# VH-VL binders against Regulator of G protein signaling loco (loco): the designs that were tried, part 33

Target 1, 177 residues: Regulator of G protein signaling loco (loco), of Drosophila melanogaster (Fruit fly) (q9vcx1r247to423)
Amino acid sequence: AALECRVIVGYLGTIEMPKQISHSSKLQTVRSCIRKLRQEKRQPTIVLMCITPDSLSLQSSSGGVLATYSSARLNFVSSSSESENRFFGLVTSAVHNTQIEEEYEPSAGSAAAAGHISISHSCHVFVIDTKLIEHAQHLQRAHEFRLQCTRDPISNLCLEFPNNSEYVVNLVRSMYT
Short names: E, the ipSAE of ESMFold2; O, the ipSAE of OpenDDE; V2, 0.75 times the mean of E and O plus 0.25 times the DockQ between their complexes.

## First folded at step 20 (VH-VL; framework fv_tezepelumab)

Design R4 (from N2 with heavy chain M110F V112Y, light chain Q30K V97Y; at its last read DockQ between E and O 0.51; V2 from the best seeds 0.00; counts 0 for: pae E 5.0 > 2)
Fold by ESMFold2, fold request of step 23:
Structure R4 (fold): chain C 177 residues (1-177), chain A 123 residues (1-123), chain B 108 residues (1-108)
Amino acid sequence: as target 1 above (177 residues)
Amino acid sequence: QMQLVESGGGVVQPGRSLRLSCAASGFTFSDYYMHWVRQAPGKGLEWVAVISYDGSNKHYADSVKGRFTITRDNSKNTLNLQMNSLRAEDTAVYYCARDSEYIFTDYGYFDYWGQGTMVTVSS
Amino acid sequence: SYVLTQPPSVSVAPGQTARITCGGNNIGSKSVHWYQQKPGQAPVLVVYDDYDRPSWIPERFSGSNSGNTATLTISRGEAGDEADYYCQVWDSSSDHYVFGGGTKLTVL
């Protein structure tokens, strides 16, 4: 028994962030990243986002896994604003252990086994194609991704083709909080 | 209530120096990239310089590079422009402007402007 | 040195739509911002990111950007819209901020 949510989203890109962003809020960071990738005017790559308790993965229509993020690496998720319902950002973190030789401070610890922890953050930006809300409009996409559409009896929306970014943000938050 | 108030303008001779200051209030000054933009009498707008939120990165228009220095003091909420080796073509109103961005320089626009201070370089 | 080109003036009758152009090589790949400047005043942002508008700017102001031309559109022109209008981009090649030469809008 495992929970799995699947949504079709457009991937716009990923920004690798500098380590010195601690002065900004997570929401402000996501807003800036969304704006930057939106303004680069890229064509989104349509992917299947699979959300399970263990991980979030991105798959191509050919079935290839483009990325997998374990739940421990999922830091933050948010939309740009309440009025901009098409875009959202997902922040992941990674911990690196890199050795660096220091020239101006003598080490009082150990020169034989010096290790340094660095943390990097990535903001992955996605867009919802609202033209795919109608069942007739998304049938080809469902076929290409080998999806069986799941109808929400309340909204009549296929769960795999959401009409706004907040739906996906809430799925991710509910799975990983 | 956001405010940007420029000061330090005046009349100076060619080859001399002048320092402009911009006092900021009503927003978190240290979160924003800041700019100087100038406008010669009867002419259009010309971007002069930018400084990052923490002062670590600076860029200059080619017309002022090597002569002008942009700085900031986040403890006093002030932006400064040191103008050395002034020329007649530096005569302009100088505006202090806030960038829309604080993480990236990319795609920036100026969402708030001061009222400007006049600099006149004449013999 | 990226260059933005604007017509020096545009004139429209009251109630008509004014269109102010900003030309640049491949400007459609850039984000275009627009400023209004009335005599003796500082510029004011009216459109950013090609077509977004600050909440305090009337909906009559709109923008578009495609190919080599960005356009500021002011519908139902009023005497209060008379001003100089400047387009601006950030140029990724130089990391510089570039303004157009300005367009004087006259409403008569």
Scores: ipSAE 0.274, ipTM 0.718, lowest interface PAE 4.4, mean pLDDT 86
Fold by OpenDDE, last read:
Structure R4 (fold): chain C 177 residues (1-177), chain A 123 residues (1-123), chain B 108 residues (1-108)
Amino acid sequence: as target 1 above (177 residues)
Amino acid sequence: QMQLVESGGGVVQPGRSLRLSCAASGFTFSDYYMHWVRQAPGKGLEWVAVISYDGSNKHYADSVKGRFTITRDNSKNTLNLQMNSLRAEDTAVYYCARDSEYIFTDYGYFDYWGQGTMVTVSS
Amino acid sequence: SYVLTQPPSVSVAPGQTARITCGGNNIGSKSVHWYQQKPGQAPVLVVYDDYDRPSWIPERFSGSNSGNTATLTISRGEAGDEADYYCQVWDSSSDHYVFGGGTKLTVL
């Protein structure tokens, strides 16, 4: 049975990334995405993030799957900063087949409509709820998501309710690095 | 390492024009929105204008709208402010400032400032 | 037009905590930024997005924003903290960047 990690996080939103982002600017871009969504002061939607070596899934409290990403679609993950490590951004890729319907008039020869494959990137922004760090504080939430808490013997914290994004970021990073 | 250097300030009569420039260095200029902010002697800060990273979008304070024009030359890492129909009330130190927003545009804060250039409008 | 209101001056003794307020209608729904300006110098960002601070700004500087009031807090006030402080927001209705009137902080 593939080792599954579960983490409760707040989902703030998704921003479509520009087509031309250099590897060196990914971190800055993610930080910008996080900042944008923070500025909007959106209320986070609580979701369960399920992480396996092969996939990352987001689930609602009702048990519905909101999104699933294969490890191959995970491009980049980072916390906002060292000082503010509650927020983190996850960049995913998507492949789009644009069939150029060339309205060719019937008379000229069947030039095979070369489908242009385009890749897009999206930044998904999440936040750790620091109010849920203590076991007594997150019991209700754990119940809602049908989670059994796993206590980390070193930090004495429940793994499903981390105190910062570093743990989650490291888990996700291990999927594509 | 990041630097903004304003120039073009001076003394001018009311109704005249003046052009300010800001030279940027130490960052990818074209990736950021840029602002002009001014401060009258002994007064507070007043936002003047903003320009998008490619210059396609511009906004102005009501006090300068129709008289001032903000422009940029990304090839030269330069921000400009053309000030026409100058008034005594336009007397101020003019600062160029970088918007904190990177690539994504909404609104940001001013994370880097120049040292400013003084503009005096007097008869 | 959206208006930010700051006290014209705040005074604290060295080592004491200074609190500078910025009032605005439902300012808690906005992101507030703070700038320090020393005499003859350009403004410097000290707090952004209500409570975040640049890495080069001491931890003594902190911010909060709720309801109709944002607050810049400077703990363990030093003589070097004497400056004018400005709060700033963006107003979506006018698409303007708005500054408060500024607060002169004295540490004596």
Scores: ipSAE 0.642, ipTM 0.851, lowest interface PAE 0.8, mean pLDDT 92
ESMFold2, look of step 20: ipSAE 0.168; ipTM 0.682
ESMFold2 (binder alone), look of step 20: mean pLDDT 93; pTM 0.951
OpenDDE, look of step 20: ipSAE 0.446; ipTM 0.799
ESMFold2, fold request of step 23: ipSAE 0.164, 0.236; ipTM 0.688, 0.712
ESMFold2 (binder alone), fold request of step 23: mean pLDDT 92, 92, 92; pTM 0.950, 0.947, 0.948
OpenDDE, fold request of step 23: ipSAE 0.621, 0.604, 0.602; ipTM 0.846, 0.842, 0.839
ESMFold2, last read: ipSAE 0.212, 0.006, 0.190; ipTM 0.696, 0.501, 0.692
ESMFold2 (binder alone), last read: mean pLDDT 92, 92, 92; pTM 0.946, 0.948, 0.949
OpenDDE, last read: ipSAE 0.628, 0.626; ipTM 0.846, 0.847

Design R5 (from N2 with heavy chain F104W T105P, light chain Q30K; at its last look DockQ between E and O 0.33; V2 from the best seeds 0.00; counts 0 for: pae E 4.8 > 2)
Fold by ESMFold2, look of step 20:
Structure R5 (fold): chain C 177 residues (1-177), chain A 123 residues (1-123), chain B 108 residues (1-108)
Amino acid sequence: as target 1 above (177 residues)
Amino acid sequence: QMQLVESGGGVVQPGRSLRLSCAASGFTFSDYYMHWVRQAPGKGLEWVAVISYDGSNKHYADSVKGRFTITRDNSKNTLNLQMNSLRAEDTAVYYCARDSEYIWPDYGYMDVWGQGTMVTVSS
Amino acid sequence: SYVLTQPPSVSVAPGQTARITCGGNNIGSKSVHWYQQKPGQAPVLVVYDDYDRPSWIPERFSGSNSGNTATLTISRGEAGDEADYYCQVWDSSSDHVVFGGGTKLTVL
């Protein structure tokens, strides 16, 4: 069956990640991006994050789709730190294929068709509003997004309004990365 | 596990030079901005200088600019401070510290500190 | 240049809550970090980015930052909390790190 997980998160912004970073230090690089956007002290935009096996999408309360990322573009996800886990970063990648000239004169070694390929990364930063854990606190928000809450039978909390980023981070990791 | 060890402190006369070193271990040194911070006897902390992860950008406190030079050797995991034209007011314990920031020089904090090396500038 | 102002000392009875302030013009727009330094020891980070803690720092340590004042709060004060405490920011206009003058916490 088709699975769709829905989570209310606050969107803080997106940073285009620097091209000159160590691939072995993805966690630290994502934490730097989270820290950068967090320090701008912006008001979060509340969005609905819809997570399916094929894609992750962000939707407004009006129902408009703000962004959709296919599963192939979802590179990495992490929280900011163990003790402060309200913030997380989601890294998406894109492959750019700029074809300047497809005709390439052969060398002594062989004939080849040419294309110019580059890869870019973006870090999208989100925050969990812990004030929405209580049912009374999130009722109006659920109505605005036309949500019917899914109760976790173990914790008795609504899955759409988690108490920290770990649930979302683990969900994205298990589904995509 | 993560460790910073300063060396090169001592007693020198005013106008002379001294070179401090800081050996790093337990983390990927070339991924981090690094600082020197000093503390005069009985006084508070005073920031001295910062150097970017690749050594390409440096900033200095006004009190040392033009006299001190911060450098690093990522192949040896060492941070250095060349201190020229020393004055009595440079007398302090000098700490090296790792910045939390990986990419940008702003909004950083110092999460790993050495134990410091004492520099005394006295006639 | 940007200036951070701390009280020179704060005293608290054991088991009570200590509050150490760090004043600065529009400090609420900056990220404030706090360090503890015991006699003869190097500083150690206790709070960063206004209110985050390293995982080894007890939850008794907390921080806040708004307007012109950042505050380090130490609940249920213990003798082991006696130290000098420094606030710190990065000032982008000067490209300088700025420390407060330090606050000596005494647990009587």
Scores: ipSAE 0.229, ipTM 0.713, lowest interface PAE 4.8, mean pLDDT 85
Fold by OpenDDE, look of step 20:
Structure R5 (fold): chain C 177 residues (1-177), chain A 123 residues (1-123), chain B 108 residues (1-108)
Amino acid sequence: as target 1 above (177 residues)
Amino acid sequence: QMQLVESGGGVVQPGRSLRLSCAASGFTFSDYYMHWVRQAPGKGLEWVAVISYDGSNKHYADSVKGRFTITRDNSKNTLNLQMNSLRAEDTAVYYCARDSEYIWPDYGYMDVWGQGTMVTVSS
Amino acid sequence: SYVLTQPPSVSVAPGQTARITCGGNNIGSKSVHWYQQKPGQAPVLVVYDDYDRPSWIPERFSGSNSGNTATLTISRGEAGDEADYYCQVWDSSSDHVVFGGGTKLTVL
């Protein structure tokens, strides 16, 4: 059975990141994205996050796939802060072939339109529903997503209902890094 | 320590041009949006302009639009403000400031400020 | 244009709490930042995102924002707190950074 992790999380939104982000600034950028979306006071959309070695997908309660990211596109994941463990950001990358429409001024020689490959980054912000603590609540939510709760034998917690963002971050990191 | 140091201020006649510079140190300059903010003598703070990480995006206050140009050189950790067609009302201390935000177009707070450079436009 | 309104001056006795208001249309939906400026000095960030404080700023400084009014609160006012205080927001409609007119705080 292919290794699959499933978690129920709230999706807040996606923010386009600057084109050039240094590795050292990724964490700060994610935190900024989280902050921005929080400030907008958006209501989270509950989604099922499916994490496999090949891809990460988001599914609605209706079973519709909202998004799929190949493992190759998964760039970075982080929680908001040590003190705020409800929010986390997932950064995905996309490669764009920007045909520099060089406005060919006719006179300059056939310099081969070197297709500049540009990489864009998007930060997807999620929130853990910390109010879903009881198994009875999990069952109801799980039913909506046609899931069964998997109980962790050590923590006795339902694996599909994380109690903090760090759990999910670690899942994603363990899968792709 | 994070530091911004403005330079290029002086006394100029109306209609003339002046170029301000801001030298950044102690942080990764290219990771931050940068602002110019000015303050006329005895007056409050007035936002002037903002520039994105790589300089691809710029925005100006209406009062300076068309006359001022904000630029940056990330290789030199320098922010610049070219001021053309200067007016008496442009007389102010000009501050460069670092924006806390990483995402366009929303601007955050300014957490690092220079000490400012004085520009006087007088006949 | 979006306008922020501050009282021109506020006075407080030493040890008392100073409150500086910043008025703006639906300012509670914006993130408000506050700066302190002492005479002859550059502005210093004292409160950001309505209520957060830089680590180098004393806990005496706090912020709130709701409705049409943001407030900077300085508890246990000290002589060293005498300064001009400015509120600041970003206005998405004009894409401008907007400062309030500033408030001179006097500790008497």
Scores: ipSAE 0.155, ipTM 0.709, lowest interface PAE 2.8, mean pLDDT 90
ESMFold2 (binder alone), look of step 20: mean pLDDT 93; pTM 0.953

Design R6 (at its last look DockQ between E and O 0.04; V2 from the best seeds 0.00; counts 0 for: pae E 14.9 > 2, placed apart)
Fold by ESMFold2, look of step 20:
Structure R6 (fold): chain C 177 residues (1-177), chain A 122 residues (1-122), chain B 108 residues (1-108)
Amino acid sequence: as target 1 above (177 residues)
Amino acid sequence: QMQLVESGGGVVQPGRSLRLSCAASGFTFSDYYMHWVRQAPGKGLEWVAVISYDGSNKHYADSVKGRFTITRDNSKNTLNLQMNSLRAEDTAVYYCARDSEYIFDYGYMDVWGQGTMVTVSS
Amino acid sequence: SYVLTQPPSVSVAPGQTARITCGGNNIGSKSVHWYQQKPGQAPVLVVYDDYDRPSWIPERFSGSNSGNTATLTISRGEAGDEADYYCQVWDSSSDHVVFGGGTKLTVL
């Protein structure tokens, strides 16, 4: 479809963030989440990240949609540091409206809903498998995800198999402004 | 070096209007939600209004809703408060404050101006 | 119309610990922020997200939040700590920012 980017990334895990996140502390919080999950030495789960102007989704090799985040829920994205370009974090927000409060409000005859709204934040951590840069190695993964590789005509690299986290971070940032 | 400077305060009669301005420097103004907070003489802090980074979303305290309008001009790095139908109860020092949150959320106020005094007196 | 309740004043002897409370229904589910205001000056952030400090704020300032009470604690109180202190939350049900009434700290 128009302006859809697809990348293969490894999912490491998700950490619940503080209730509210300051602009100046977002980068340090993401770096802490990356450090924690990296130190646990988890085996990444390979997923397809689909990036469109409206949403970002994660899909399994079986084709199932694991998660979808509308652009409004995408709070922040960053890599860990200049020297560590394999890892990045994606912060999502969720807004909750409790339906129990709406039931009470209708019984009181109120014209407008007065439900309770709360916000939660999660940091999702991903890794780039740089060994997939070699064409022979990424062909098996492309077949598993039923992908047709898109070659950059200048570099001859497949865009679906990026070689660093900064590419994906910049792609997400440029898409969601 | 981050700075907020309020202006436009003064003495006005009840029922009249006044426009406050806040000039921002030392940070990317268009990345932040902005607040107005006021303080009546000898009283505590009272939140007045908030505006999203692009001006598309605004919220007001019930005491000022329908009378006050918060706006911003990102090209001039300015925040404004139009105050109509002023009452004696609106007498206060008015502070401009930067919200700490990146886009999409509300947080705490990490940068404050020194305030501008508004007196509504018959 | 979420309400935060603070004692009007707190007194402490120099070198002793001051505790300033902020009461609210289920405040433990919210992020609480604290501001210091000295006479004739704008407020200054001293604690955010219940217990975090800006790096330039002395470790003597700390916070906690559970149940219906948040607390700002100032250990080894000094004359320079004399100020008004305000707690603040964001109330998601109304999309309003709410301040407590303020507490005057006196160091005798």
Scores: ipSAE 0.007, ipTM 0.483, lowest interface PAE 14.9, mean pLDDT 82
Fold by OpenDDE, look of step 20:
Structure R6 (fold): chain C 177 residues (1-177), chain A 122 residues (1-122), chain B 108 residues (1-108)
Amino acid sequence: as target 1 above (177 residues)
Amino acid sequence: QMQLVESGGGVVQPGRSLRLSCAASGFTFSDYYMHWVRQAPGKGLEWVAVISYDGSNKHYADSVKGRFTITRDNSKNTLNLQMNSLRAEDTAVYYCARDSEYIFDYGYMDVWGQGTMVTVSS
Amino acid sequence: SYVLTQPPSVSVAPGQTARITCGGNNIGSKSVHWYQQKPGQAPVLVVYDDYDRPSWIPERFSGSNSGNTATLTISRGEAGDEADYYCQVWDSSSDHVVFGGGTKLTVL
């Protein structure tokens, strides 16, 4: 059975990141994205996050796939802060062939429009519903997503219902890094 | 340690110009929006201006618009405020402050300088 | 222009809870930040994003924001908490940062 982790989380939104973000600035950028979406006071959309070695997907309660990211596109994941354990950001990358439509002025020689490959990054922000504590609540939510709630025998926690963002961050990191 | 240090304050006559400077240290200056905030003696805080991390975007309070210019030199980790056509009501302690926002809308100011006093008097 | 309204002064006894309000039209839809300023000092951030607190700020400081009123709450008030407190928002319509008029907190 393919290794799969499933967690129920709230999706707040996606923000396009600046093109030139250094690796050292990724954390700060994610934090800023989280802050931005928090400031907008958006209501989270509850989604099922499916984490496999090959891809990470988001599914709605209706069973519809909202998004799928191949493992190759998963760039970075982080929680909002050390003190804030509810929010986390997932950064994905996309490769774009920017065909510089150089307006063919006819006269200049066939310089092969060197297709510049550009990479864009998007930050997807999620929130943990820390109010879903009781197993009975989990069962109800799990049912909505046609899931079975799995109780961890060690922690006595339902695996599909993380109590903090770090848990999910660690899952993602462990899967892809 | 993150630090902002203002300089350039002084006493000037109305109509004159003054240039304030803020030296930043202890953080990547170019990653942050920066603000000027002023406080008249015995009065509250008044926002003056903001500049984006690369200087491409600037906004000013209506009270200073057209007279003040905010600039930055990221190579020198400096924020500047050129104040022209100074008025008595511009008398204040001027603070530079770092915006918490990295790439998006303006946030809160988490690092402040000690301020520099500007007095406009005849 | 967007306006923030604060009471000019609030007084509390030592050990009591101080509440400083910041009024604004639909301020609950904005992110409110709070600053403490002691005499002769620069402002210090004490609460941000309505309720979050810098790690170096005591847990006695908390914030809330709903409807037309944001509130800074200082529990177990101490003499050292005497200061001016300012609320602040960003107004997207004008692209201005807006401060409240400030509240002087006295611990008597």
Scores: ipSAE 0.027, ipTM 0.652, lowest interface PAE 5.1, mean pLDDT 89
ESMFold2 (binder alone), look of step 20: mean pLDDT 93; pTM 0.955

Design R7 (from N3 with heavy chain T105P M110F V112Y, light chain Q30K; at its last look DockQ between E and O 0.17; V2 from the best seeds 0.00; counts 0 for: pae E 5.1 > 2, placed apart)
Fold by ESMFold2, look of step 20:
Structure R7 (fold): chain C 177 residues (1-177), chain A 123 residues (1-123), chain B 108 residues (1-108)
Amino acid sequence: as target 1 above (177 residues)
Amino acid sequence: QMQLVESGGGVVQPGRSLRLSCAASGFTFSDYYMHWVRQAPGKGLEWVAVIWYSGSNKHYADSVKGRFTITRDNSKNTLNLQMNSLRAEDTAVYYCARDSEYIFPDYGYFDYWGQGTMVTVSS
Amino acid sequence: SYVLTQPPSVSVAPGQTARITCGGNNIGSKSVHWYQQKPGQAPVLVVYDDYDRPSWIPERFSGSNSGNTATLTISRGEAGDEADYYCQVWDRSSGHVVFGGGTKLTVL
């Protein structure tokens, strides 16, 4: 019955991809995007990820909504590798009109339908902040984001402050993909 | 069963040419950047060249630039190295290696290596 | 071009921890990969992206990278770990691959 899940994650950045993601390359594409942003050694921005059946949103501690993705835009999610599970990537898609027919001598009026759509993909990369496993540090973050802990009875850890990407990846997969 | 198999090594005199081949199987060869890496007897690894998955872009170590040409034939799953104007310092085992990256080059590692082929340049 | 420096040899007793260093200017800003090479064999990847392992490499192999030094650590050293070890980076400014000179690990 818990249809809204909230997790604190570090946002590393977004890569805009020029190619349509195929099923055979989705995992490797996400891992390449994670590797690129990881190797740039950026400082993560701490955000609240809110996961509901109809959308996934990212919020700042100041209360601003940074991004919202409807369920229709959520294409794929994966971790970096089996041996490194602090990082994950979320792929969103967007539909664009890339071609608009113009008035020509051969047509009687305004443009008729012709290949008006294209699909673009973005990979959003996140990291789990392992320092937030420590109780005192996660209390400060919980206050900043106005959160209370939901205990996982198996791991005895706070679900809002996961210790690796597995919970978040599985949650997003179960909700959308 | 994934494999990289080099061939074409041998003994040649300085100034002559040799062509190496690497046959790939068990993976989609045309998706991957491919490299040649060499190792002189008793010495360390030295990167030689890279070719992009389409064959459209190539880079060479300064020690071989202008003398060596890396090519690929994606229809035959084959990586090649044409070595001209060979010198004694080119004596080495030559490995073909698969780059782990096929989206963003310059970030990869070599996750598969062939067993190598020996090239000896001696007078 | 960018240069990586490794000690030519490291020796450890069986069961002890071996540490193999790879020095480079600001190497901590780069991703470091490590290869093991046994006599007469091709190199084998043991660590990539500073500290990640292929699934078939034992967890006693680990890596770190900060400042001017990357380190490959092999805990509980075994005779089977005797090999040459090479670090590798990309020099993104040139698009060239750079290897360290190699370190021979001996387990006595």
Scores: ipSAE 0.119, ipTM 0.655, lowest interface PAE 5.1, mean pLDDT 83
Fold by OpenDDE, look of step 20:
Structure R7 (fold): chain C 177 residues (1-177), chain A 123 residues (1-123), chain B 108 residues (1-108)
Amino acid sequence: as target 1 above (177 residues)
Amino acid sequence: QMQLVESGGGVVQPGRSLRLSCAASGFTFSDYYMHWVRQAPGKGLEWVAVIWYSGSNKHYADSVKGRFTITRDNSKNTLNLQMNSLRAEDTAVYYCARDSEYIFPDYGYFDYWGQGTMVTVSS
Amino acid sequence: SYVLTQPPSVSVAPGQTARITCGGNNIGSKSVHWYQQKPGQAPVLVVYDDYDRPSWIPERFSGSNSGNTATLTISRGEAGDEADYYCQVWDRSSGHVVFGGGTKLTVL
């Protein structure tokens, strides 16, 4: 059986990341994305996140696929903070052929447009539904997504209903890194 | 340790030009928007200009637009402000400040400031 | 242009709570940041994103933002808190960073 992890999470939104972000700044950027979306007080859309070695997908309760990201596009994942670990961000990359118009100082002459391949990044922000604690609640939600709860033999928790973002982050990291 | 150090301030006559510089250290300079903020003697803070990561995008306050030019050299970790056609009202301490924001198009808060450099425009 | 309005001065007795307001049209929909500036010094960030604070800033400093008013609250005011305080936002319509006029806090 193909390795697959499934979790129910809330999707808050996606933010386009700046083009020039160093690896060292990724964490801070994700945190910033989380912060911004939280400030907008958006209502999360409940989605099923399916994590496989080949791809990560988001599905609606109607069974529709909202998004699919190949493993190659999965760049970075992180939780918000230690003190508040309900939110996490998933960074995906995309390759684009872009024409960059560089604005030069007037003294430097005419602006040159160069076509080059660029990599863009998007941060997808999710939130753990911490209100879904009881198995009875899980059953109802799982039914909506045509899922069955899987109990963890160690924690006795339903695997599809994480209680913190770190759990999901670790799942994603373990799958792709 | 993160540090911003302004230089280039001085006394100049109206209509003259002056170039300010800000040396950055202790962080990846190219990863941050950088700002100039000024403060006239005994007055409040006034935002002057911002420059994006690569320097391709710049914005200015209306009060300095067309006269001031913000630039950066990421290879040298330097921020610059070319001030032309200086006026008496440009007299101020000029601060360079790092923007904490990573996400376009918003500008965030200024988490680090330089000590400032004084520019005096007087006849 | 978007305008932030602060009282020119606020006075508080030592140990008392100071509140500095920053007024702006629908400022509650913006992220407000606060800076402390002591005489002859550069501004220092004390509150950001309405209510968050840097780890090196005392817990006595807090912020709130709703409706048309953001507030910086300094509990248990100390002599060392005497400074000018500025609120700041980013205005999407103009693309400009906007500062309030500043408030001089006196601890007497």
Scores: ipSAE 0.066, ipTM 0.694, lowest interface PAE 3.4, mean pLDDT 90
ESMFold2 (binder alone), look of step 20: mean pLDDT 92; pTM 0.945

